VH-VL binders against q0atu2. Designs and how they scored, part 170

Target 1, 119 residues: q0atu2
Amino acid sequence: MLDKKARIRTSREYRNVFEKGKRLSGRFLIIYYVENALDNNRFGFITNKKIGMAVIRNRIKRQLRAIVREYQGQVKNKHDIVLVARAGIGKSSFEGMEKDYIAIMKKAGLFARNANKID
Below, E stands for the ipSAE of ESMFold2; O stands for the ipSAE of OpenDDE; V2 stands for 0.75 times the mean of E and O plus 0.25 times the DockQ between their complexes.

## First folded at step 9 (VH-VL)

Design q87 (framework fv_dusigitumab)
Fold by ESMFold2-Fast, scan of step 9:
Structure q87 (fold): chain C 119 residues (1-119), chain A 122 residues (1-122), chain B 111 residues (1-111)
Amino acid sequence: as target 1 above (119 residues)
Amino acid sequence: QVQLVQSGAEVKKPGASVKVSCKASGYTFTSYDINWVRQATGQGLEWMGWMNPNSGNTGYAQKFQGRVTMTRNTSISTAYMELSSLRSEDTAVYYCARDLGYDSGEFYFDYWGQGTTVTVSS
Amino acid sequence: QSVLTQPPSVSAAPGQKVTISCSGSSSNIGNNYVSWYQQLPGTAPKLLIYDNNKRPSGIPDRFSGSKSGTSATLGITGLQTGDEADYYCGTWDSSLDAGYVFGGGTKLTVL
């Protein structure tokens, strides 16, 4: 699990990212992101009912948190980032979600270095 | 069959703008990013930026920031790259290319347009 | 200047073997997968290798790739006259505002 200071906690904070942030769509994920005035990054996670039943949504949410935590060191400082799972994510593998996350973060210019786990 | 077909050659005066098109067929246009790469006369390949056809999001190489705009029209599966304030050193062949690397969590270009020659001369 | 360094030219006779190097840094090749592109005279580039060492369907096994540290290598065996082309390596650069980068290109001449 991510440390609490690395998590977006309030509805107001989520709304700020949606209203002021940039949007980038991947295959299974959408990210909304904006620079913050803090000394750290914060992440939010949204899984909606179009993904499937609560058991599927909760699994996806846990897997996305694990991916984000693993790649924290790659992310450029001072950003609030919200990950929104797309409807098709429920049929993706963990590896598929991880690859999509890496791809969209790189394209957003948010990765300071690549997260190459193979080599 | 995946295909990217670009607009024809352009001749422009310094200070003008050029808009190159790239029409995609044979796949779901909104599923893969389109990148633009140019090759100036006698030079190597130079990446200009990427455009996500689903969202319209873009990322531009710093060298072209402020002069390049990448857009799309999803109803006709066409990507556009517009370069303004043209100079003689912008004389190049401009390519669009599909980013399949998304499927592997990486960036690489599997299909390329045939190229559009842009000549900037007085 | 190109961020990735390739030799400007390489040559060999038909049937022989060549290797083309591509040298970078930790922010590009050291952290990212490498691709190779072939550009025949007067044509658009064509993907030869992706993910360091994988071939797209239709690319013969005479073409191979490898990566070690901050360098990558393209190998071509059984050279044919139709292999005369410019070869480019390419990868993502994790440095601020760098984006995708290509090597300077290597002109292969089959004598």
Scores: ipSAE 0.008, ipTM 0.623, lowest interface PAE 9.1, mean pLDDT 85

Design q88 (framework fv_dusigitumab)
Fold by ESMFold2-Fast, scan of step 9:
Order: structure tokens, then C-alpha cells, then sequence
Structure q88 (fold): chain C 119 residues (1-119), chain A 122 residues (1-122), chain B 111 residues (1-111)
């Protein structure tokens, strides 16, 4: 679970990311991202009803939070980032979502140099 | 001074599309978001989405995603809302509204257009 | 049903006081500012309250707003016949990508 200081909580914060941020789409995910004036990164998660029933949406949201937490230390500091799950993500595996996340974060230039999962 | 003036009433058949305009005056058009809200006869207000006239970015209510498109023409300070695949339940008054909370990131609507009646019937 | 719950109607006599409630959850009212809109018959809505308790220029101080937890309240004192209208609360819902939500509306009748 992400610490509460690492979560986007208010509509103002979400709206700031949507209004001022850049958008990048992957296979299963869209990210919106903008630099913040804080000492840390913050993440938001959106799973629309287009994905499926509440059980599926809640599973996806939990899995996305786990992926973000795993790679948290590799994300360039001082960013607000919102992940939006696309229709079709419910058919993806955990590994598929993880790979899509890594790909879009790298493409956005948000991963620090040599940012890869180290096992 | 601040005004939002909308296009006139429309009558459409099911399956058609409608495009409503909203012309802004009395302020810097690109500094405030435009939101669209509809209201069926005798019913409450239903938010449809927002459009940032500077960037062109939009956000649509889930119910309308895939059917609604919000655009603008900054040279004439005009916002547009196009709704496709019209159904009888889309019969409503459609309002555009300015978002005063743009700089703070908050949503609230300080000026509204007069409304455009759209009737969908066979 | 709307995400924000308002009573469908309220009534009082001229000079009296009424309150209109708006109940939501942590994802909307609990974490966001609330606005209130007045809609006179046959007209577009008009902003009455923003940022929970602030009045736009031109709105008399007999209109007031407050918020506690996941609920908001609109107060109207010194009721006038011209206050007969529909009243809507509105706020952002943080659980949605594009998620401004309105209450179902309250019809105020001044008898």
C-alpha cells in the first residue's frame, strides 16, 4: 500500500494533473503527469465502469497500486502521476499490467537512469 | 460583460448527431474551462464534461464517453459540444458554463449560457 | 439516484428560515469544496455559493453555506417569494476521471 503522502487525494490535485499535465497512452494504461513543488511523488488511480464490475475494478486498482509501490524508488522525484485503466485491462495478467506500466513510464522519461526492477 | 451565448433549438431523429455552440465574450476565453451540463424536462442537472480552451484537453463523464466530443475555436471564442448516436433520452436543455475555479483546480460554474433545447423524436 | 442526496422539496413562509442538506461520501464532499446553484423557473442555474461558504458578488448574506465531514448545508434566512426555485449542490468526485456531480435538487416552495 502506498503511504498517504504518496497519494493524490483531492479533486484539485487530480484536476491539476489533467489540466497542466502531459498525457501518454499504453496498451492497458493512460498516464497523466506533471511536476509538483513537493519533495515526493504522488499517485492517483482511476478505474472507470467501462472496465467491468466493481470486483474487477477493485482487483485492478489493488494490482496497479502494488505495481506502483514496487517501482516507487525508480520514479523521478517531484511528480504527480495519475494512472487511468483502459477498457480491456481486465483481460490482462498482473505481468502484462506491470510491463505496460514500465514501458509507459520509460517512454515518459519518468524512470530514473537505469530504472528497472532489481530482483 | 461576461456572457455565454448558445446556438438555437434543435430537433433531431434517433441516430443523428447534434452540435451545440457556446460563444464567450467579456473575458479571456483561454483562461477558463468550459463545462457542459444537461437537464431533461422536470429533471435535475447532469454534468457531461469539461474542455480547456487553451490546451484543447477534455474530460467526459463516463456515461457520455464515446458519444460526446467537446472542442473550441479560439479565434472566435466559441466552444462546441457534439453528441452523436442520439436517443430519445437525450432530449434535454444543454448548458455551457464557465469554470471560475480553473486556477485553483476546483470545479464551480460562475456564468452559464442560456441553454439550448435539443429534442430527439421520430 | 444521484451520488449526492438532497431532500426533494422544502417549504416555508416568507420571513422564515430553511436549511437544505446535501449528503455525499469521502470521495466527493469529504475531500472537496462544495458549491450551490439556484435555478429559477425557466432559467439557467446561477452560482449561489462556492468554496463551501463563499458568496459571489451580488448574492445577499441571507444565503450561507457550511460543510461538516461528508455533508454540506445551504441556509436561507428571511425567505422571500423570489427565492422559490430549485437548489442544487455540486462537487468533484475524486473517484472519477472526469467526475463533477450534482445533487438531485431541492424544490423550495415559499407559501
Amino acid sequence: as target 1 above (119 residues)
Amino acid sequence: QVQLVQSGAEVKKPGASVKVSCKASGYTFTSYDINWVRQATGQGLEWMGWMNPNSGNTGYAQKFQGRVTMTRNTSISTAYMELSSLRSEDTAVYYCARDLGYDSGEFYFDYWGQGTTVTVSS
Amino acid sequence: QSVLTQPPSVSAAPGQKVTISCSGSSSNIGNNYVSWYQQLPGTAPKLLIYDNNKRPSGIPDRFSGSKSGTSATLGITGLQTGDEADYYCGTWDSSLEAGYVFGGGTKLTVL
Scores: ipSAE 0.007, ipTM 0.575, lowest interface PAE 12.3, mean pLDDT 85

Design q89 (framework fv_dusigitumab; at its last look DockQ between E and O 0.67; V2 from the best seeds 0.00; counts 0 for: pae E 8.5 > 2)
Fold by ESMFold2-Fast, scan of step 9:
Structure q89 (fold): chain C 119 residues (1-119), chain A 122 residues (1-122), chain B 111 residues (1-111)
Amino acid sequence: as target 1 above (119 residues)
Amino acid sequence: QVQLVQSGAEVKKPGASVKVSCKASGYTFTSYDINWVRQATGQGLEWMGWMNPNSGNTGYAQKFQGRVTMTRNTSISTAYMELSSLRSEDTAVYYCARDLGYDSGEFYFDYWGQGTTVTVSS
Amino acid sequence: QSVLTQPPSVSAAPGQKVTISCSGSSSNIGNNYVSWYQQLPGTAPKLLIYDNNKRPSGIPDRFSGSKSGTSATLGITGLQTGDEADYYCGTWDSSLSSGYVFGGGTKLTVL
């Protein structure tokens, strides 16, 4: 449950992240990320049909939003970040998705020092 | 069993480049990053960078900026580290190591190659 | 220079206890988990401790780790001659130059 301001909502905004951003792959997730000109971070989520049925894709999307929400306070300001779920994510646990997210965000240099979780 | 087996010792002239290989076995090569760490004689461990064997994404330590390239060949489960513009200070043992970060959310190296000695001399 | 500070050497007799410190900052130890690596003479490093205080399979329980604030400590009890090695702490650094960093290393001598 991210705020509307923290969501990437338009096709133009998604296109900007894909065209100008960097790409980094984890085990279950791919992130595309670019610095924005805003005062806040924005997140987008893509779960395609390769993952499985709509019920699985919707569960994954909800779980990814929950993970992003939990670690929002650790993300360096002024970034647009799109999470793309890979086909194998449907077999992952929630903890597995969370660990993959933390690892890729750290490797991308997107986690700020001494940041706290948002509870 | 997990193994990382590195190529043999190299002797290079200043200004040359060296390419060290690291062949992985006993696990799914594309599931874990390979890191490169070097150690000059009598000195400490120095991290050089990470390479994701699935995507080819890399991250390099600032000190090696512009001189290091990390690649892989997934068909033979082999990682490579190429260091160019060699100097005498690059004389070291070079290690590859497997990174469990994607499974743990924290980075640590659970298996290491045996090391490759690179000597830079005129 | 090393970003993480370790004493250059430590020594003790067989059967004694030793501790090796590793001091960093908020961007590394303060924000990330710490690992410890043992390097026996002429060999590759070996993972000894991960996630601050966990042991891989095959590492005896006389090796322990802890972390408080921006510092970590490796403890070795029941010291054996086979423990003579260099010990390195390591962690991720979340600063602008994000990447993995090692301590300068501590040579343990068993007298």
Scores: ipSAE 0.565, ipTM 0.879, lowest interface PAE 2.1, mean pLDDT 90
Fold by OpenDDE, look of step 10:
Structure q89 (fold): chain C 119 residues (1-119), chain A 122 residues (1-122), chain B 111 residues (1-111)
Amino acid sequence: as target 1 above (119 residues)
Amino acid sequence: QVQLVQSGAEVKKPGASVKVSCKASGYTFTSYDINWVRQATGQGLEWMGWMNPNSGNTGYAQKFQGRVTMTRNTSISTAYMELSSLRSEDTAVYYCARDLGYDSGEFYFDYWGQGTTVTVSS
Amino acid sequence: QSVLTQPPSVSAAPGQKVTISCSGSSSNIGNNYVSWYQQLPGTAPKLLIYDNNKRPSGIPDRFSGSKSGTSATLGITGLQTGDEADYYCGTWDSSLSSGYVFGGGTKLTVL
């Protein structure tokens, strides 16, 4: 699980990201991102009922948190980032979800280095 | 089979605008970003930007920011690239290309349009 | 001029091997996978190599790619007259203005 300080937790924090941030859509994810005044990045996750039953939504949320945690060290500093799962994500593989995340983050210019680099 | 078919050649005067179309077929148009790349005569490839057909989100190369607009009409699976304030150095062949970023997390172009020649001359 | 640097031209006789280099920086080749494109005269570019060393279907194994550090290399063995073309490397650039970047291109002449 992400560190407590690396999480967007309050409605006010989420609202700030949605109102002031930029929005980019991928195949399975939508990200909202905005600079913050902190020394660390914060991540938020939204899985609405369009995704499916609570069990599915919770699974997706766990997977997204795992992805974000794995690559968080490569994200440029001082950003609040909210991940919104799209309806089709429930049928995607973890790998597909991960690649979608990487692609979106790259296009957003939020990765300091390649998250998908093998060599 | 995947195909990208572009509109025909354009001749424009300096200061004018040009809008090139790129009709996609053989795949789900909204699932892959379309990129635009141009090539001046005898010169190399120059990336202009990307457009997500589903959301309409775009990312432009800094060189073209403020002068390029990439749009789409999803009902006809067509992407558009409009370049304004044309100058002679904009004379080039313009290509649309499909981006496989969402499939791999890495960006490369597996299918290209046939190219559209845009000539800017007074 | 181009973000990625390629030799402007290379040449070899049929059957020979040629290599085309592509030099970048940490923000592009160093951090991202490299792709190569072949452009025959008067045609649109064609994807030749992706993910540093993978070939799309239809690309013969005479074509190979490699990457090390901030540089990439395209290798062509058993050179054929039909290989005469321009070759471009490309990759994503993770700098402040993130986007795709191409090399300047290399003209391959088959002697």
Scores: ipSAE 0.892, ipTM 0.951, lowest interface PAE 0.5, mean pLDDT 95
Fold by ESMFold2, look of step 10:
Structure q89 (fold): chain C 119 residues (1-119), chain A 122 residues (1-122), chain B 111 residues (1-111)
Amino acid sequence: as target 1 above (119 residues)
Amino acid sequence: QVQLVQSGAEVKKPGASVKVSCKASGYTFTSYDINWVRQATGQGLEWMGWMNPNSGNTGYAQKFQGRVTMTRNTSISTAYMELSSLRSEDTAVYYCARDLGYDSGEFYFDYWGQGTTVTVSS
Amino acid sequence: QSVLTQPPSVSAAPGQKVTISCSGSSSNIGNNYVSWYQQLPGTAPKLLIYDNNKRPSGIPDRFSGSKSGTSATLGITGLQTGDEADYYCGTWDSSLSSGYVFGGGTKLTVL
């Protein structure tokens, strides 16, 4: 479970990230990210109706939360990060979403401790 | 067949800029990142940065931050690397490379351009 | 100095086996996949190995890769004179100046 303190909850919190943050696009995801005034990271998740039906969008959100939880200890602290699912993410596997997340986070410079790899 | 075809050799004076082109064919240009790598004569490979042709986003090696600009024109499937404030130590062969690792969360370069020699001399 | 350390040269006779090492740290090899590139004289580099040990299509299985801890190894068996080239390891590095890094390169001579 992603911790309650690690969630972006309010419209104002989301708006702050979109207005003040940097944007980086991957294959299946877009991230928006900005430094916050906390001692921890917070994550938000957005799925667009163009992705598919609500059942599909909810599955994608659950999968993205699981990915973020797996790698959260490797993310530089004090950031609000919003993951926006792109159209076409529904055709991606869990592994594909995970690898896209890793690539985007590396390119954004947000990984302080890298995602583990197969030895 | 995937190909990356680069522009021809260039001779520049110190302080000038150079812009190298890299035309992609045989794949969907916007689906994979382009990276730039250089190699001085008799030396090793040096990574300069990545560019996502779909978004235009870039990430530059710290050594080149402030001197390098990577762009593209998706209408002609072409990537560009511009290096400014040239010095004699910038004399090198400059390569573009396709980043296949984009889909795997990895960074590795499966196809390379033929290289563009840039000579910086007085 | 290169972040990834390779021997500057290695040599072996035709038909023999050679290994090329690549030594790094936890910020690069230790937690990231390693690739290997071959550069024949006068040509652009070519991908030999990706994801530590996988071969792209067209690369013969006498080329192999492995990784242990913070070190990676390229193995070449059945050496041929056409294998005479420079070999580079490469991987992502997540230290202060996050980015991709190459080893210093290893010149293979087939005697």
Scores: ipSAE 0.025, ipTM 0.698, lowest interface PAE 8.5, mean pLDDT 87
ESMFold2 (binder alone), look of step 10: mean pLDDT 93; pTM 0.953

Design q9 (framework fv_dusigitumab)
Fold by ESMFold2-Fast, scan of step 9:
Structure q9 (fold): chain C 119 residues (1-119), chain A 122 residues (1-122), chain B 111 residues (1-111)
Amino acid sequence: as target 1 above (119 residues)
Amino acid sequence: QVQLVQSGAEVKKPGASVKVSCKASGYTFTSYDINWVRQATGQGLEWMGWMNPNDSNTGYAQKFQGRVTMTRNTSISTAYMELSSLRSEDTAVYYCARDLGYDSGEFYFDYWGQGTTVTVSS
Amino acid sequence: QSVLTQPPSVSAAPGQKVTISCSGSSSNIGNNYVSWYQQLPGTAPKLLIYDNNKRPSGIPDRFSGSKSGTSATLGITGLQTGDEADYYCGTWDSSLSAGYVFGGGTKLTVL
């Protein structure tokens, strides 16, 4: 579970990332990201109705949060990052989502130099 | 089975643009990124950028930002690299390469095109 | 100059062993897997080693890779005349100028 401080919570905060941030797409994920003025990273998660029923969307959100938490130690500090699940993610495996996340974060230059995976 | 076949040699004048093609076969074109790498005569390999054929997303090396454009045409499984405002220093062999490392969250180029010689001559 | 440092040349006789070093920093080799590419004269590069020490199908076990800290090494045993080529290490660089980086290349001459 991500700490409350590590979550983007308000529509204003999401809007800021979408309007001022950079965008990068992977196979199953899109990220929007911008540097923040805080001392920590914050993550947002969007699973739209094109993905499927609420049960599927909730599963995807839980799996993405678990992936983000696992790789928290590798992410460069002071960023707001929003993950948007693409249509089709509901048919991917957990491993497939994880690989897509790693690849897109590396392409964005968001993984730190001597990053360590969480436990 | 997997092949990347590039377009033929080009001779350009300074200030012109060149567009190199790379036709993929033997795999699902949209599943793996295409990277572009160049090599000046007698020099080392220099990475230019990556292009995701599924969504046209790109990432360019800082040196080429503003001069390079990487695109694709999925109907013919072909990637393109266009370099503008050519200088004599752009004379090189240009390679396309498939990034299989995406499947593991890492980066490495398992298949390469044969190369396209671009000569920029005044 | 290249971000990853390789010796410009190495030479040995047939049947001997050679090693080619590749030195980087924490933002590249220290944080990512290393690949090695062989380029025979007049040809495109060919993937020789990936994920530090793995061989693609068709690459003989005479070729090996290793990584320690911010350095990587390519080893070639039982050297053959057909191994005469340029060898490049490569890896992702995780800095904000993020991208793939190659070593400067090492010319292997088989005497």
Scores: ipSAE 0.008, ipTM 0.669, lowest interface PAE 8.1, mean pLDDT 86

Design q90 (framework fv_dusigitumab)
Fold by ESMFold2-Fast, scan of step 9:
Structure q90 (fold): chain C 119 residues (1-119), chain A 122 residues (1-122), chain B 111 residues (1-111)
Amino acid sequence: as target 1 above (119 residues)
Amino acid sequence: QVQLVQSGAEVKKPGASVKVSCKASGYTFTSYDINWVRQATGQGLEWMGWMNPNSGNTGYAQKFQGRVTMTRNTSISTAYMELSSLRSEDTAVYYCARDLGYDSGEFYFDYWGQGTTVTVSS
Amino acid sequence: QSVLTQPPSVSAAPGQKVTISCSGSSSNIGNNYVSWYQQLPGTAPKLLIYDNNKRPSGIPDRFSGSKSGTSATLGITGLQTGDEADYYCGTWDSSLSDHYVFGGGTKLTVL
């Protein structure tokens, strides 16, 4: 799991990212992101009912957190980033979600130049 | 059918700006990024940058930073690339190209515009 | 000069096999997927291979791709005169502010 310091926790903080942030869409994911005034990155995760039943939504949320954790060392400080799962994500593989995340983060310019995967 | 149609050839003087258009059809314009790539006569392909038509976000090659601006008008499914402070070495064919990369998580260009020739001469 | 190195030219007879190499570093080919593009004279480039070794619909199976370490290879079997073109590899490069890079291109001549 992601450290509590690296998580967006409150509705107010999510609202701030949506209202002030930039939006970028991938195949399975949408990200909203904004620079923060903290010394670290924070991540939020949204899986809505269009994805499927609670079991599927919970699986997707766990997999997205795992992907974010694995690549957190590559993300430029200091950003609040919210990942929103699209309806089609329920039929994606873990690898498919991972590839989409990497593509979106690169397009957003959020991956550091000499970053490496943390494993 | 997916199609990208670019504006016609331009002749500009050194120091001028040029704005090339790329009109998309046959798909949801806001779902795929548009990249710009140029090629001088007899030379290789050179990537200039990407533009997300949904958000308006862009990323530019460092060589063009400060001279290039990539925009779009979603109501007419058209992307634009404007290059300022033109020099003779900017004489090239300029292409727009669509990302297919969502399945792979990496960028690659599945459909290309026909190209726009830009000649910079005195 | 390009970040990815390709031979400037390659040639073979009709029906033969040819390979085109693309050499990079850990920041580009070593850590990212490679694509290949075909450019016929006077035309826009066309996607030939993506994700190292996958073909778009409509690309014959005589075209193949592979990647090993920091190098990628495009293979063409059963050469036809219509294959005369310039071929470019391409990938992301994290060391260049995460921008896309192309190889210098290889001119294929079918003798």
Scores: ipSAE 0.007, ipTM 0.548, lowest interface PAE 14.3, mean pLDDT 84

Design q91 (framework fv_dusigitumab)
Fold by ESMFold2-Fast, scan of step 9:
Structure q91 (fold): chain C 119 residues (1-119), chain A 122 residues (1-122), chain B 111 residues (1-111)
Amino acid sequence: as target 1 above (119 residues)
Amino acid sequence: QVQLVQSGAEVKKPGASVKVSCKASGYTFTSYDINWVRQATGQGLEWMGWMNPNSGNTGYAQKFQGRVTMTRNTSISTAYMELSSLRSEDTAVYYCARDLGYDSGEFYFDYWGQGTTVTVSS
Amino acid sequence: QSVLTQPPSVSAAPGQKVTISCSGSSSNIGNNYVSWYQQLPGTAPKLLIYDNNKRPSGIPDRFSGSKSGTSATLGITGLQTGDEADYYCGTWDSSLSGYYVFGGGTKLTVL
């Protein structure tokens, strides 16, 4: 569970990230990201109906929030980031989603230089 | 069986452009990034960039930014690397390599093309 | 030259053990998994080790990897003449916009 201030909540805020942000695709995830004018990062999560039924989509959303929370200290400050789950994510393990998140965030240049989460 | 098969050797003049191809088979082409790595004669490996074949997104090493373009044609499972404004120091073997790093959260190259020799001479 | 420092050469006799070091910084080895690649003369590189210490199928257990702090090590036991090759470490560098970086390479000579 992420802190309330670290979540993108309004449709207007989501639209801003989609319209102004950069896009990077991973294996199971797409991220859209843009620098914000705030003192903190904010995250949004999109799980569409192609993933599966509501039970599966809710599980994926909860797991993605847990992953983001675990690694939030490594993310460069002042960004709005939206994670969009791709159709194939429903067949992924938790570990598979976590690895994809780490890879895509590194490729985006969003992980801080001094981050050390990986053994 | 996973294979990456590259186009044949090229000889170019300084100032020209070269476009190397890398045809993938034996896996779902759009599921893994393709990276490009070069090696000048007697020198080490030098990473040039990555290309996501599903999205078309790319990331280039700063040294090549502005001169390199990485693309793909998903209908024929082929990746391309085009290097422009060629100089003699671009003489090298160019490799494509599959990135299975999403399985580990990191970059690592599990399959490599055989290499394409590009010679830049007058 | 390279962001990751390897010794330029190492040599040993058949049956011996060799160790190849790869030294970096917190932005690369310190923050990321390390891979090792073997390049036999005239061939493309081949993945030997990924995720610091894991072997792909087909790689014998004579090859091992480890990581401590900002350094990684490739170990080869029971050295064979067919192991004569160039060895490269590689990892992601989190500096600037992010990029992949290779070590300068180590030429292993079997005496």
Scores: ipSAE 0.106, ipTM 0.750, lowest interface PAE 5.3, mean pLDDT 87

Design q92 (framework fv_dusigitumab)
Fold by ESMFold2-Fast, scan of step 9:
Structure q92 (fold): chain C 119 residues (1-119), chain A 122 residues (1-122), chain B 111 residues (1-111)
Amino acid sequence: as target 1 above (119 residues)
Amino acid sequence: QVQLVQSGAEVKKPGASVKVSCKASGYTFTSYDINWVRQATGQGLEWMGWMNPNSGNTGYAQKFQGRVTMTRNTSISTAYMELSSLRSEDTAVYYCARDLGYDSGEFYFDYWGQGTTVTVSS
Amino acid sequence: QSVLTQPPSVSAAPGQKVTISCSGSSSNIGNNYVSWYQQLPGTAPKLLIYDNNKRPSGIPDRFSGSKSGTSATLGITGLQTGDEADYYCGTWDSSLSAWVVFGGGTKLTVL
C-alpha cells in the first residue's frame, strides 16, 4: 500500500502531470511522468470505464498499487507518475501487469541503475 | 483587452471533418491553456479537451478521443480544433475558452470566444 | 447526461433573492474548485464566480458562491431583468473521462 504522501490525489495534480509530462505506452499501461519539486515520488492511477465494470476496475487499481509499492525503491526520486490502464488490462494476469510496468519504467529511464526491489 | 475570435459558421456532410480556429489577442498566448467546449441546440455545455499552447500537450474527453485534434500556431496566436468523422449529433456551437493552466493553480474559463456554429446535415 | 445536477429552472421577481444549487460527488465538487457561468441568450458564457466564492473584476457583489461537501450554490440578490439567463456550474473531475464537467444549466426567469 502507498502512503498518503506518495499518492496523487487531486485533479490539479493529475493535470500537471498530463500537461507537462512525457507519455509512454506499454501493452497494458500508459504512463505520464514529470519531475516534481518534492523529496519523494507520487503515483496516480486511472482505470476508466472501457476496462469493464467497477469490480474489475477496482481489482486492477489494487493490483497496480501493489506493483508500484513493490518496486518503489527502484524509481528515480522526485517524480510524479500517472498510470493509465488500457482497455485490455482486464484480461491480464498480475504477472503480466508487473512485467509491463517494469518494461515501461525502464524504457522511460525512471528505474535507477543498480536500484533494488522493495521486499 | 483580452479577446478570443473564432472562425465563421460551417456546414458539413456526415463523415467530413471540420477545423475551427480561435485567434487570441491582448495577452501572452503561450501563458494560458485553451479549452474547447461545445453546446448543442437547447442543451448544456460539454467539455471536449484542453491544449497547452506552450508545450503543445493536449488532453481530450474520452467521448472525443480518436476523432478530435487540438493544435496551435504560436506565431499567429491561434488555436485550432479539428473534429473528424462528423455525425448529425455533432451539430453544435463550438467555443474556445482560456484558463490559467496548472501554473496558476486556478481552474476556470475567464474568457470565451464568440462561438462557431457547425451544422452537420445531409 | 450531466454529471452535476442543477434545477432546470428558477424564477423570482425583481429585487428578490434566488439560489441555484449544483450537486456532484467526491471526484468533482468534493475535491475541486467550482466556477459559475452566466449565458445570456445568443451569447457565449461569461465567468461569474471562480474558486468557489471569488468574483472576477466587474462582477457585482450581489453574485456570490459557496460550497459545502459535494454541493455548490450560486446566490443572486437584488435581481434585475438583465440577470435573466442560463447559469452553469463547472468543476474538474478526478475520474479523467472528462477533465471538466458542467451542470445541466438553470434557466433563470425574472418575472
Scores: ipSAE 0.013, ipTM 0.660, lowest interface PAE 7.8, mean pLDDT 86

